# Ledger of designs, part 16: VH-VL binders against Calcium homeostasis endoplasmic reticulum protein (CHERP)

Target 1, 141 residues: Calcium homeostasis endoplasmic reticulum protein (CHERP), of Homo sapiens (Human) (q8iwx8r149to289)
Amino acid sequence: ETQLDMNEFDNLLQPIIDTCTKDAISAGKNWMFSNAKSPPHCELMAGHLRNRITADGAHFELRLHLIYLINDVLHHCQRKQARELLAALQKVVVPIYCTSFLAVEEDKQQKIARLLQLWEKNGYFDDSIIQQLQSPALGLG
Key: E = the ipSAE of ESMFold2; O = the ipSAE of OpenDDE; V2 = 0.75 times the mean of E and O plus 0.25 times the DockQ between their complexes.

## First folded at step 7 (VH-VL; framework fv_ozuriftamab)

Design z29 (from z24 with light chain N52E; at its last look DockQ between E and O 0.84; V2 from the best seeds 0.00; counts 0 for: loop humanness VL .244 < .304)
Fold by ESMFold2, look of step 7:
Structure z29 (fold): chain C 141 residues (1-141), chain A 121 residues (1-121), chain B 106 residues (1-106)
Amino acid sequence: as target 1 above (141 residues)
Amino acid sequence: EVQLVQSGAEVKKPGESLRISCKGSGYTFTSYYMHWVRQAPGQGLEWMGGINPSGGSTGYNQKFKGRVTISADKSISTAYLQWSSLKASDTAMYYCARDFWSGYEDYFDYWGQGTLVTVSS
Amino acid sequence: AIQLTQSPSSLSASVGDRVTITCSATESVNYMHWYLQKPGQSPQLLIYDASERATGVPDRFSGSGSGTDFTLKISRVEAEDVGVYYCQQYDDYPLTFGQGTKVEIK
């Protein structure tokens, strides 16, 4: 089993970042499921998304659109019972959400907070993770 | 203001072909999926399928796959539902509905007025 | 396909009554919506994402639920609330609606 082709991943992420269409998100999600061959593969993909989203100077559109990709992946993990990919995303969601939330003013924060409401309702994360997401400053560092 | 205006009522005989239309206005047509929903007389709503007008990709309820064709002409902001051979059981009201996608959720935010299709001898 | 069953299938209410409509799914649903079809009209969105009111929907309408069980409530029904209410899931294709709940005003 070779390591993941991160250039291929980034080529699929770019349309999501730029235009964020349903079709672009579906392509990225499908790639992630096709490459979710083992726990280390899942952790590489989740870590890559975390690194892109939490990078200093990442623009809000990049962060929001990749969080939308993560949201779609979480939904399909739950439906397909893809435990390993779900677990990998659960490990990175706190820095992803909290960094993105704290980087912007209230109007943009509302867009991100709507996802938290959805994630709570849908049961993607345990109470400990939800508590950290609800208090972003506490969730970081 | 967003409007979806459908073609007028149709009275047809079994075996005839038919294409009904849904014209979107007041928004960027290619930015939103369009769906078709049927309602047989006195019955509930049934999703038939949808289309992304930007690239023309479609998804069908398996019940209707092969029975109808969903298409769009983005140059005139119009979606179509077409039968090659109507049956009496196709008698129904047909709605188009616009799919709003926020990045994380979809719902039908605007609906056409409906096209009544009656298929009888 | 995810099947949705509404209860009751129909009801008759007086103006001012509290109305409760339930929607039960055969598997967990993350994206549940409610529509109202008034007599002679096309459907219109009432509630999206289980609990969020669509623009212009009065606050007498509320939604709740998660997993397989969802509820729509009208706190004080008005004459204009007559029609058929449908739940609808957007979790997986084919998209499906509940069979509808007909609300009549007596």
Scores: ipSAE 0.690, ipTM 0.892, lowest interface PAE 1.4, mean pLDDT 93
Fold by OpenDDE, look of step 7:
Structure z29 (fold): chain C 141 residues (1-141), chain A 121 residues (1-121), chain B 106 residues (1-106)
Amino acid sequence: as target 1 above (141 residues)
Amino acid sequence: EVQLVQSGAEVKKPGESLRISCKGSGYTFTSYYMHWVRQAPGQGLEWMGGINPSGGSTGYNQKFKGRVTISADKSISTAYLQWSSLKASDTAMYYCARDFWSGYEDYFDYWGQGTLVTVSS
Amino acid sequence: AIQLTQSPSSLSASVGDRVTITCSATESVNYMHWYLQKPGQSPQLLIYDASERATGVPDRFSGSGSGTDFTLKISRVEAEDVGVYYCQQYDDYPLTFGQGTKVEIK
């Protein structure tokens, strides 16, 4: 099994962060799926996204745009029945969402909260995860 | 004000080539995908394909089996739909539609007025 | 491809009546939209993301549903609501529409 190149991943994440174009997100998504060859690789990618999004000093647009990527990946996981990558993302979504939500003012919180509504509607996560996301202040505890 | 203005009605014969156009105005043309939707007489709507004017990447409904080409000229904010060889079955109204993308959802928020293409012997 | 089936294919209502249109998908859909094509006009966005009204759409229109079953309701139909209504999925390519529901006024 080939080793995952996280620098290559970061190179794809940067245009997502900077421009948030549909093509940039698609490119990131496609890379993730092309490298989702084992559970450890899925967890490595998910963990990397968590680390980037929850990092101290990460600005709102970085967090929001990468969560848009995650949203697109979640949708694609459901369509393609990619359970391993979905499972990996489920392990990191709570700190990602809660940290991003709590770090900004109400007007920006609404943009993040919209994603929670979609995730609930679409059934991406277990109820226990959804409950944690619904209470961001408690989700990091 | 966002507007999509399409070229005029066409009357053609089988085997002829044709290119129809859709010009966008009132917005940044390269920031939105453009789609083409067909409606045969008395029938429903059918997605044909779309293009990202920024870079020119395209996607097609496989039903058309490469019979059509979608392109764009961003210098004049215009998208195109073309046939190399028309068939009688291509008789339809053709709509261009702008694709709105919010970061997590897509829908067609603006439509052209339509171009009627009639193909008959 | 995801197939969408609307019900009914056509209906006739009186002004003020409640109208209900359903859209059934062959598989679960996350992003469902509704369009209205009035006679002699281009389609126009009516509802996006199952339940959100597009700009300028009266509140007598409402959308609901999830999974494979979606519904468009007109609480009090008016003469200007005449046309063909289409559901459309944006979950996967190719993008697909329902066959349409023709709404007429008696």
Scores: ipSAE 0.852, ipTM 0.941, lowest interface PAE 0.6, mean pLDDT 96
ESMFold2 (binder alone), look of step 7: mean pLDDT 93; pTM 0.952

Design z30 (from z24 with heavy chain S31R; at its last look DockQ between E and O 0.88; V2 from the best seeds 0.80)
Fold by OpenDDE, look of step 7:
Structure z30 (fold): chain C 141 residues (1-141), chain A 121 residues (1-121), chain B 106 residues (1-106)
Amino acid sequence: as target 1 above (141 residues)
Amino acid sequence: EVQLVQSGAEVKKPGESLRISCKGSGYTFTRYYMHWVRQAPGQGLEWMGGINPSGGSTGYNQKFKGRVTISADKSISTAYLQWSSLKASDTAMYYCARDFWSGYEDYFDYWGQGTLVTVSS
Amino acid sequence: AIQLTQSPSSLSASVGDRVTITCSATESVNYMHWYLQKPGQSPQLLIYDASNRATGVPDRFSGSGSGTDFTLKISRVEAEDVGVYYCQQYDDYPLTFGQGTKVEIK
């Protein structure tokens, strides 16, 4: 199994961060699925997104746009029954969501909270995860 | 105000080529995908395909793939649907529809007035 | 392709009546929308994401549902509500519509 090129991943994430276009997100999603060849690779990708999103000093737009990517990937995982990638994302979604939510003012929190509503409605995560997402302050504790 | 204005009605014969147009105004044309939806006489709505006017990337319903071409000229904010060889079964109303993307969902928020295409011998 | 089946295919109601239209999908759908096509007009967005009214849509219209079953309700139908209603999924390509529900007023 070949090594995952994280620089290549970052090169695809940058347009998502900067422009947040549907095509950019699609390109990132496609790359993730094309490289989701093993559980370790899935976890590596998910972990990388977590690290980028939760990094100190990360801008709101960076966090929001990459969460949009995650949302698209979650939807695609459900459609394609990609269980391993979904499982990997489930392991990192709490710190991603909670950090992003708590780092911004109320008006921006609403944009992030909308994703939680979608995730609940669409059934992407177990109840235990949803409960943690519903209490961001506790989720990082 | 967002508007989608389509070209006028067409009367054609089988085997002829045709291109109809949809001009967007009141918004940044390259920011939104444009879709084409067909409605045969007395029938429901059927998605044909869509285009990203910014890069020109297209997606097609397999039913129409190879028979129609979707394109766009962003310099004049216009999307196109064209046939190289029309069939009688292509008789229908054709709508363009703007794809609103919120970052997490898509829907058709604005529609053109429709272009009626009649193909008969 | 995801198939959408609406029920009923047509109905006739009196002004003030409650109207219910259902849409059933062959598989679970996350993004379901409703459109109304009034006679002689283009389709117009009515409900997006199952339960959100589009701009300008009266509150007598409501949407609900998840998974494979979705519902559009008109609490008190008016004459201007005549037309064909379509559900539409945006979960996967090809995008698909229900066959439509024709609503008439007695």
Scores: ipSAE 0.869, ipTM 0.944, lowest interface PAE 0.6, mean pLDDT 96
Fold by ESMFold2, look of step 7:
Structure z30 (fold): chain C 141 residues (1-141), chain A 121 residues (1-121), chain B 106 residues (1-106)
Amino acid sequence: as target 1 above (141 residues)
Amino acid sequence: EVQLVQSGAEVKKPGESLRISCKGSGYTFTRYYMHWVRQAPGQGLEWMGGINPSGGSTGYNQKFKGRVTISADKSISTAYLQWSSLKASDTAMYYCARDFWSGYEDYFDYWGQGTLVTVSS
Amino acid sequence: AIQLTQSPSSLSASVGDRVTITCSATESVNYMHWYLQKPGQSPQLLIYDASNRATGVPDRFSGSGSGTDFTLKISRVEAEDVGVYYCQQYDDYPLTFGQGTKVEIK
């Protein structure tokens, strides 16, 4: 079930973490779509991103830049009708967002909150998930 | 202050080559895609293609693929649009536009002044 | 490609009028923007991501919409608002513009 090369994935994630260019995000997204062969594959990728982002001591830029990758993947899942990858990301988005939001002060919180506004407008998540994201302390509990 | 300054107007004959330029200043040139947008006489805006100046990767509207070349010289913060053989139908105003990349959204936040290209016999 | 159709194609307004311009897409658009090209000028960004005013854009301009239907409103048009308004999508390549809406002040 774990035919994924997580070292290859991490090698693509590092440039996103470090510089977060449009090309780096595109490379990570393309890898995820190329490897989204089954629901378990999608869940492994999504879980890996959750683990990296929610790790104790992860710095804010790592969290923000990988959330930007997730945002790009959500957009393309919607356009490509990639329901299994979308569902996998939906399962992990609450801990990802809420941990990242609660870990920082107001100015950085605003950067993350702008993503929530976009996700709400674009309809990536049902009302239950959106409500949890809107109340981060409740979302983690 | 972000500025995009384009090369001057051109008058050409069909079959001639041409390269027009767009110089960016007031920002880190390699951090932002640059796009070319065409406006034929009396017509609306039409996206031609764009370039990532960092690595030189390009994307084209299929309508213009093979008819133009988009390139950049990051050492002088300049993007180019080039024809090897102009046609009368290439008569238009050409704009460069900077792609603001926030990490999740793209829009054209600054535009050059335009370069009028006239192709006639 | 995502096709964008604006309505109306042109309009004539008096100073102080409310102006509404619509943009309809052939498929859902998550990243819709609006530009104004004043006479003799380059286009300029007005609204990004459907509803956010660009820096320096007056409060009389507003945008709304999601999915396939988007609107741009000018609550009280001024003489300087003349020009051609374009919607533009950045969801998928090729990037496309609406055909434009020419706003004239009478």
Scores: ipSAE 0.688, ipTM 0.891, lowest interface PAE 1.4, mean pLDDT 93
ESMFold2 (binder alone), look of step 7: mean pLDDT 93; pTM 0.951

Design z31 (from z24 with light chain S28D; at its last look DockQ between E and O 0.79; V2 from the best seeds 0.78)
Fold by OpenDDE, look of step 7:
Structure z31 (fold): chain C 141 residues (1-141), chain A 121 residues (1-121), chain B 106 residues (1-106)
Amino acid sequence: as target 1 above (141 residues)
Amino acid sequence: EVQLVQSGAEVKKPGESLRISCKGSGYTFTSYYMHWVRQAPGQGLEWMGGINPSGGSTGYNQKFKGRVTISADKSISTAYLQWSSLKASDTAMYYCARDFWSGYEDYFDYWGQGTLVTVSS
Amino acid sequence: AIQLTQSPSSLSASVGDRVTITCSATEDVNYMHWYLQKPGQSPQLLIYDASNRATGVPDRFSGSGSGTDFTLKISRVEAEDVGVYYCQQYDDYPLTFGQGTKVEIK
């Protein structure tokens, strides 16, 4: 099995963080799907996103933009029946969401909360995950 | 105010080439995708394709099988739809539509006034 | 491609009547929008993401639905609401529209 190049992944994440363009997100998504060759690779990618988003020094825009990437990937997973990558993201979405939500003021929280509404509506996650996302303070406990 | 202004009506014969235009104003042209939507006489709306004016990347409805080309000139905030060889079945109203992207959703928030293309012998 | 089927294809209502238009998809849709094309005009955005009114859209318009079934409602139809209504999905390419529902006033 080919080794996953995490530096390459970071190089694609940086434009997403800096510019948050549709093309940048698409490029990141495409890379993730092209490298979703095994469950371990899926988990490695998901874990990397978690680490980047939940890092103590991460600013709001970094977190929001990468969550936009995750949202796009989730949608694509549902469309393409990519269950392994979806499962990997489900394992990390709670700390990603809760950390991002609790780190900002109310006006910015609304931007994060909108994603939860979409995720509920679109059925990306199990009810148990959704319940955790609905209570961010408890989700990190 | 956001405006999409399209070129005037066209009357052509089969086999002729044609390029119609859509000029955006009142916003940053390169920040929004532009789409083309076709409406045959008395029919519904049909998505043809779209372009990112910033980089020029395009997507097409495979139904048209490469018969049309979508392009853009960002220096004049203008998107184009062109045919190398028109058919009678290309007779339709053509709309350009701006793609609003919020980071998690897309929809067509502004539309051009339409360009009527008539192809007949 | 995701196919969208609207019902009815046409209807005639009196001013003040309640109007209901449905849109059925061949598969689950996450991003459904509604457009109105008034006579002799370009389409205009009416509802985005199934239930959100676009800017300037009166509150007599409402949207609902999820999965494969979506609904547009006009609580009290007015003369200015005449036109063809289209549902549209933005889940997958190619982007697709419903066949349209023509609304007329008696």
Scores: ipSAE 0.839, ipTM 0.938, lowest interface PAE 0.6, mean pLDDT 96
Fold by ESMFold2, look of step 7:
Structure z31 (fold): chain C 141 residues (1-141), chain A 121 residues (1-121), chain B 106 residues (1-106)
Amino acid sequence: as target 1 above (141 residues)
Amino acid sequence: EVQLVQSGAEVKKPGESLRISCKGSGYTFTSYYMHWVRQAPGQGLEWMGGINPSGGSTGYNQKFKGRVTISADKSISTAYLQWSSLKASDTAMYYCARDFWSGYEDYFDYWGQGTLVTVSS
Amino acid sequence: AIQLTQSPSSLSASVGDRVTITCSATEDVNYMHWYLQKPGQSPQLLIYDASNRATGVPDRFSGSGSGTDFTLKISRVEAEDVGVYYCQQYDDYPLTFGQGTKVEIK
């Protein structure tokens, strides 16, 4: 059966949440690639990130910093041709982005929207996903 | 005001050691990676490596690994580039550059004025 | 290592001309930047992430592109735009620069 050390994952996520350094992001990303052993493993990791980011009471910095981790993972999935991990993230990105965007005021929304511009340019998602991200209220409907 | 101030020009002979410096001011030194970029006379820019001054971890362009040492002294907000034995081919302008990281992208937002190193017999 | 090739290697323009510089990569690049090195000066950031102007950069400068092909445009070149323009990728180590495009104003 599919096994992941989620305590270890959370221990790597906490420095990202708290301080969001390049080293912390890299450590979380490296853990995800080391544990991307099968499609179910990838889906467990992506689902865990979705659950943390969309949880009631999650503060904006937690959401933004974990979205930055997802961004780094998307980039390296493309470079390493890690199709299974990419596909798992594609399944959860709409609730992650749209929940985070809709929860905040305009200045914080602009920080999140800059990532969407980057994701569109870099081709991480198909047109249907991009359209949902561009219309967040419809994307969560 | 963010400033990166490098040590002055050097004239050396092959086989001599050298350490050049880059002092950062106007910002929290340990919060930003620092990189070294080489420009041989009449040539383009070439990345040599960088350092996270917070813990001292380094990354090198493999071409220069073992040829130079990158270090930092965070107590005086200074990064260093060091050779134990210079070659004539080390003649170049050397720049330090601060790495701004936005959370998802990096770029070199501030550069030092450059240190000209001339190595000749 | 990701190799970057700029075209042209040099050009001469009159004030007011439109200038276009291209940067071609040997693999896809998601984080491409442009720097300007004016004569006798250190490089300075011009464009980050293909299309975003750095603080204080005039709007006559624009960047575009994705994948392996990127462009920098100066809509109406000014005398102070002389120098060498470099593209630079931050996708993968070693970080690499294009060979440079020297822009002269005649």
Scores: ipSAE 0.726, ipTM 0.904, lowest interface PAE 1.3, mean pLDDT 94
ESMFold2 (binder alone), look of step 7: mean pLDDT 93; pTM 0.953

Design z32 (from z24 with heavy chain M34I, light chain M32L D92E; at its last look DockQ between E and O 0.81; V2 from the best seeds 0.79)
Fold by OpenDDE, look of step 7:
Structure z32 (fold): chain C 141 residues (1-141), chain A 121 residues (1-121), chain B 106 residues (1-106)
Amino acid sequence: as target 1 above (141 residues)
Amino acid sequence: EVQLVQSGAEVKKPGESLRISCKGSGYTFTSYYIHWVRQAPGQGLEWMGGINPSGGSTGYNQKFKGRVTISADKSISTAYLQWSSLKASDTAMYYCARDFWSGYEDYFDYWGQGTLVTVSS
Amino acid sequence: AIQLTQSPSSLSASVGDRVTITCSATESVNYLHWYLQKPGQSPQLLIYDASNRATGVPDRFSGSGSGTDFTLKISRVEAEDVGVYYCQQYDEYPLTFGQGTKVEIK
């Protein structure tokens, strides 16, 4: 099994962060799926996104745009029945969402909260995770 | 005001080539995908394909089997739909539509007025 | 491709009547929209993401549903609501529409 190139991943994440275009997100998504060859690789990618998004000093647009990527990946996982990558993202979504939500004011919180509504509607996560996302202040505890 | 203005009606014969246009105004043309939707007489809506004017990447409905080409000229904010060889079955109203993307969802928020293409012997 | 089937294919209502249109998908759909094409006009966005009214759409229009079953309701139909209604999915390519529901006024 080939080693995952996290620098290559970061190079794809940067345009997502800076421009947030459909093509940039699509490129990131496609890379993730092309490298989702094993559970450890899925967890490595998910963990990397968590680390980038939850990092101290990460600005709101970085967090929001990468969560848009995650949203697109979740949707694609559901369409393609990619269980391993979905499972990996499920392990990191709570700190990603809660940290991003709590770090900003109400007007920006609404943008993040919209994603929670979509995730509930689309059934990406089990009830226990959804409950944690619905209470961000407690989700990091 | 956002507008999509399409070229005028066309009357053609089978085997002829044709290119129709859709010009966007009132917004940044390269920031939105443009899609083409066909409506045969008395029929419903059918997605044909779309283009990202920024870079020119395209997607097609496989039903058309490469019979059509979607392109764009961003310098004049115009998208195109073209045939190299028309068939009688291509007779239809053709709509262009702007693809609004919010970061997580897409829908067609603005439509052109339509271009009627009639192909007959 | 995801197929969308609307019901009914056509209906006739009186002004003030409640109208219900359904859209059924062959598989679960996350992003379902509704369009209205009035006679002699281009389609126009009516509802996006199952339940959100587009700008300028009267509150007599409402959308609901999830999974494979979606519904568009007109609480009190008016003469200006005449046309063909289409559901559309944007979950994956190719994008697909329902066959349409023609709404007429008696």
Scores: ipSAE 0.887, ipTM 0.949, lowest interface PAE 0.6, mean pLDDT 96
Fold by ESMFold2, look of step 7:
Structure z32 (fold): chain C 141 residues (1-141), chain A 121 residues (1-121), chain B 106 residues (1-106)
Amino acid sequence: as target 1 above (141 residues)
Amino acid sequence: EVQLVQSGAEVKKPGESLRISCKGSGYTFTSYYIHWVRQAPGQGLEWMGGINPSGGSTGYNQKFKGRVTISADKSISTAYLQWSSLKASDTAMYYCARDFWSGYEDYFDYWGQGTLVTVSS
Amino acid sequence: AIQLTQSPSSLSASVGDRVTITCSATESVNYLHWYLQKPGQSPQLLIYDASNRATGVPDRFSGSGSGTDFTLKISRVEAEDVGVYYCQQYDEYPLTFGQGTKVEIK
């Protein structure tokens, strides 16, 4: 049965949300890699992050800090060749990015857009996903 | 303003111990990693390791692990690089550098002035 | 460990010359930075994440590249640009620097 300790995951996410230190990010990332046992496990983790970030009423710092976690995981997926976890994140990145981008004014939008520039340079996503990220209102469709 | 101030130059003999320091000011010391970078005379830069001053966790270049100890005392905003037994090959300039982390990118944005360590008979 | 190889190892330029320095990595690098160490000084950050100028760095410095191949350019070199230029990766520990490119101004 595909099961993960989501209470443990949330306990690791909370320091990221609150203070977003490198160590907090690393702990969350390490937990995700330790629990990336199968494609369904990866999809549960990615879906959980999507749900937390896209929830109505989620404040910007929560969204930004968890997107920073996702960024670190994407990087390490490339380095570790963790194909299944990468694929799971690719399935949820559009709603995550576009919801967060559209929820805020230009100054905060630019913080998020800098990540899109990095993601495009680093080749984490194909052209179709990048196009959706570049057009946030269309991407939420 | 952000500053990293290192301890003064040292002249030592092989077999002696040594601890050099890097004091951070103008920022929250525990919020940033501190790294040590060596530069042997006439040579390039070589990363030795780094420390998170908050919890004291360290990462070492394997080449130097067991040869040096990196530590920090957050109560005085100071990081340390320490040898228990110096060798002549430890003669080098040693820099500390602050790791700026934006949430997704790391780079060394401030550097100490360097500490010259000379080890000779 | 990710090795970085710079080219050329040294060069001599006249004021006003265009200078190009390359950095080649043994594997793909997502976080590549450039530092300048002027004679007798500590290193200083020039470019972060391949192409972003650090605060106070003149427009004549530019960076580009992705994957394994990166370039630093000085569009019109000035006398103050003398020193050793290093690329550095932050993709994984151990962090590594290129061997350096010594730029002399004649």
Scores: ipSAE 0.677, ipTM 0.891, lowest interface PAE 1.5, mean pLDDT 93
ESMFold2 (binder alone), look of step 7: mean pLDDT 93; pTM 0.952

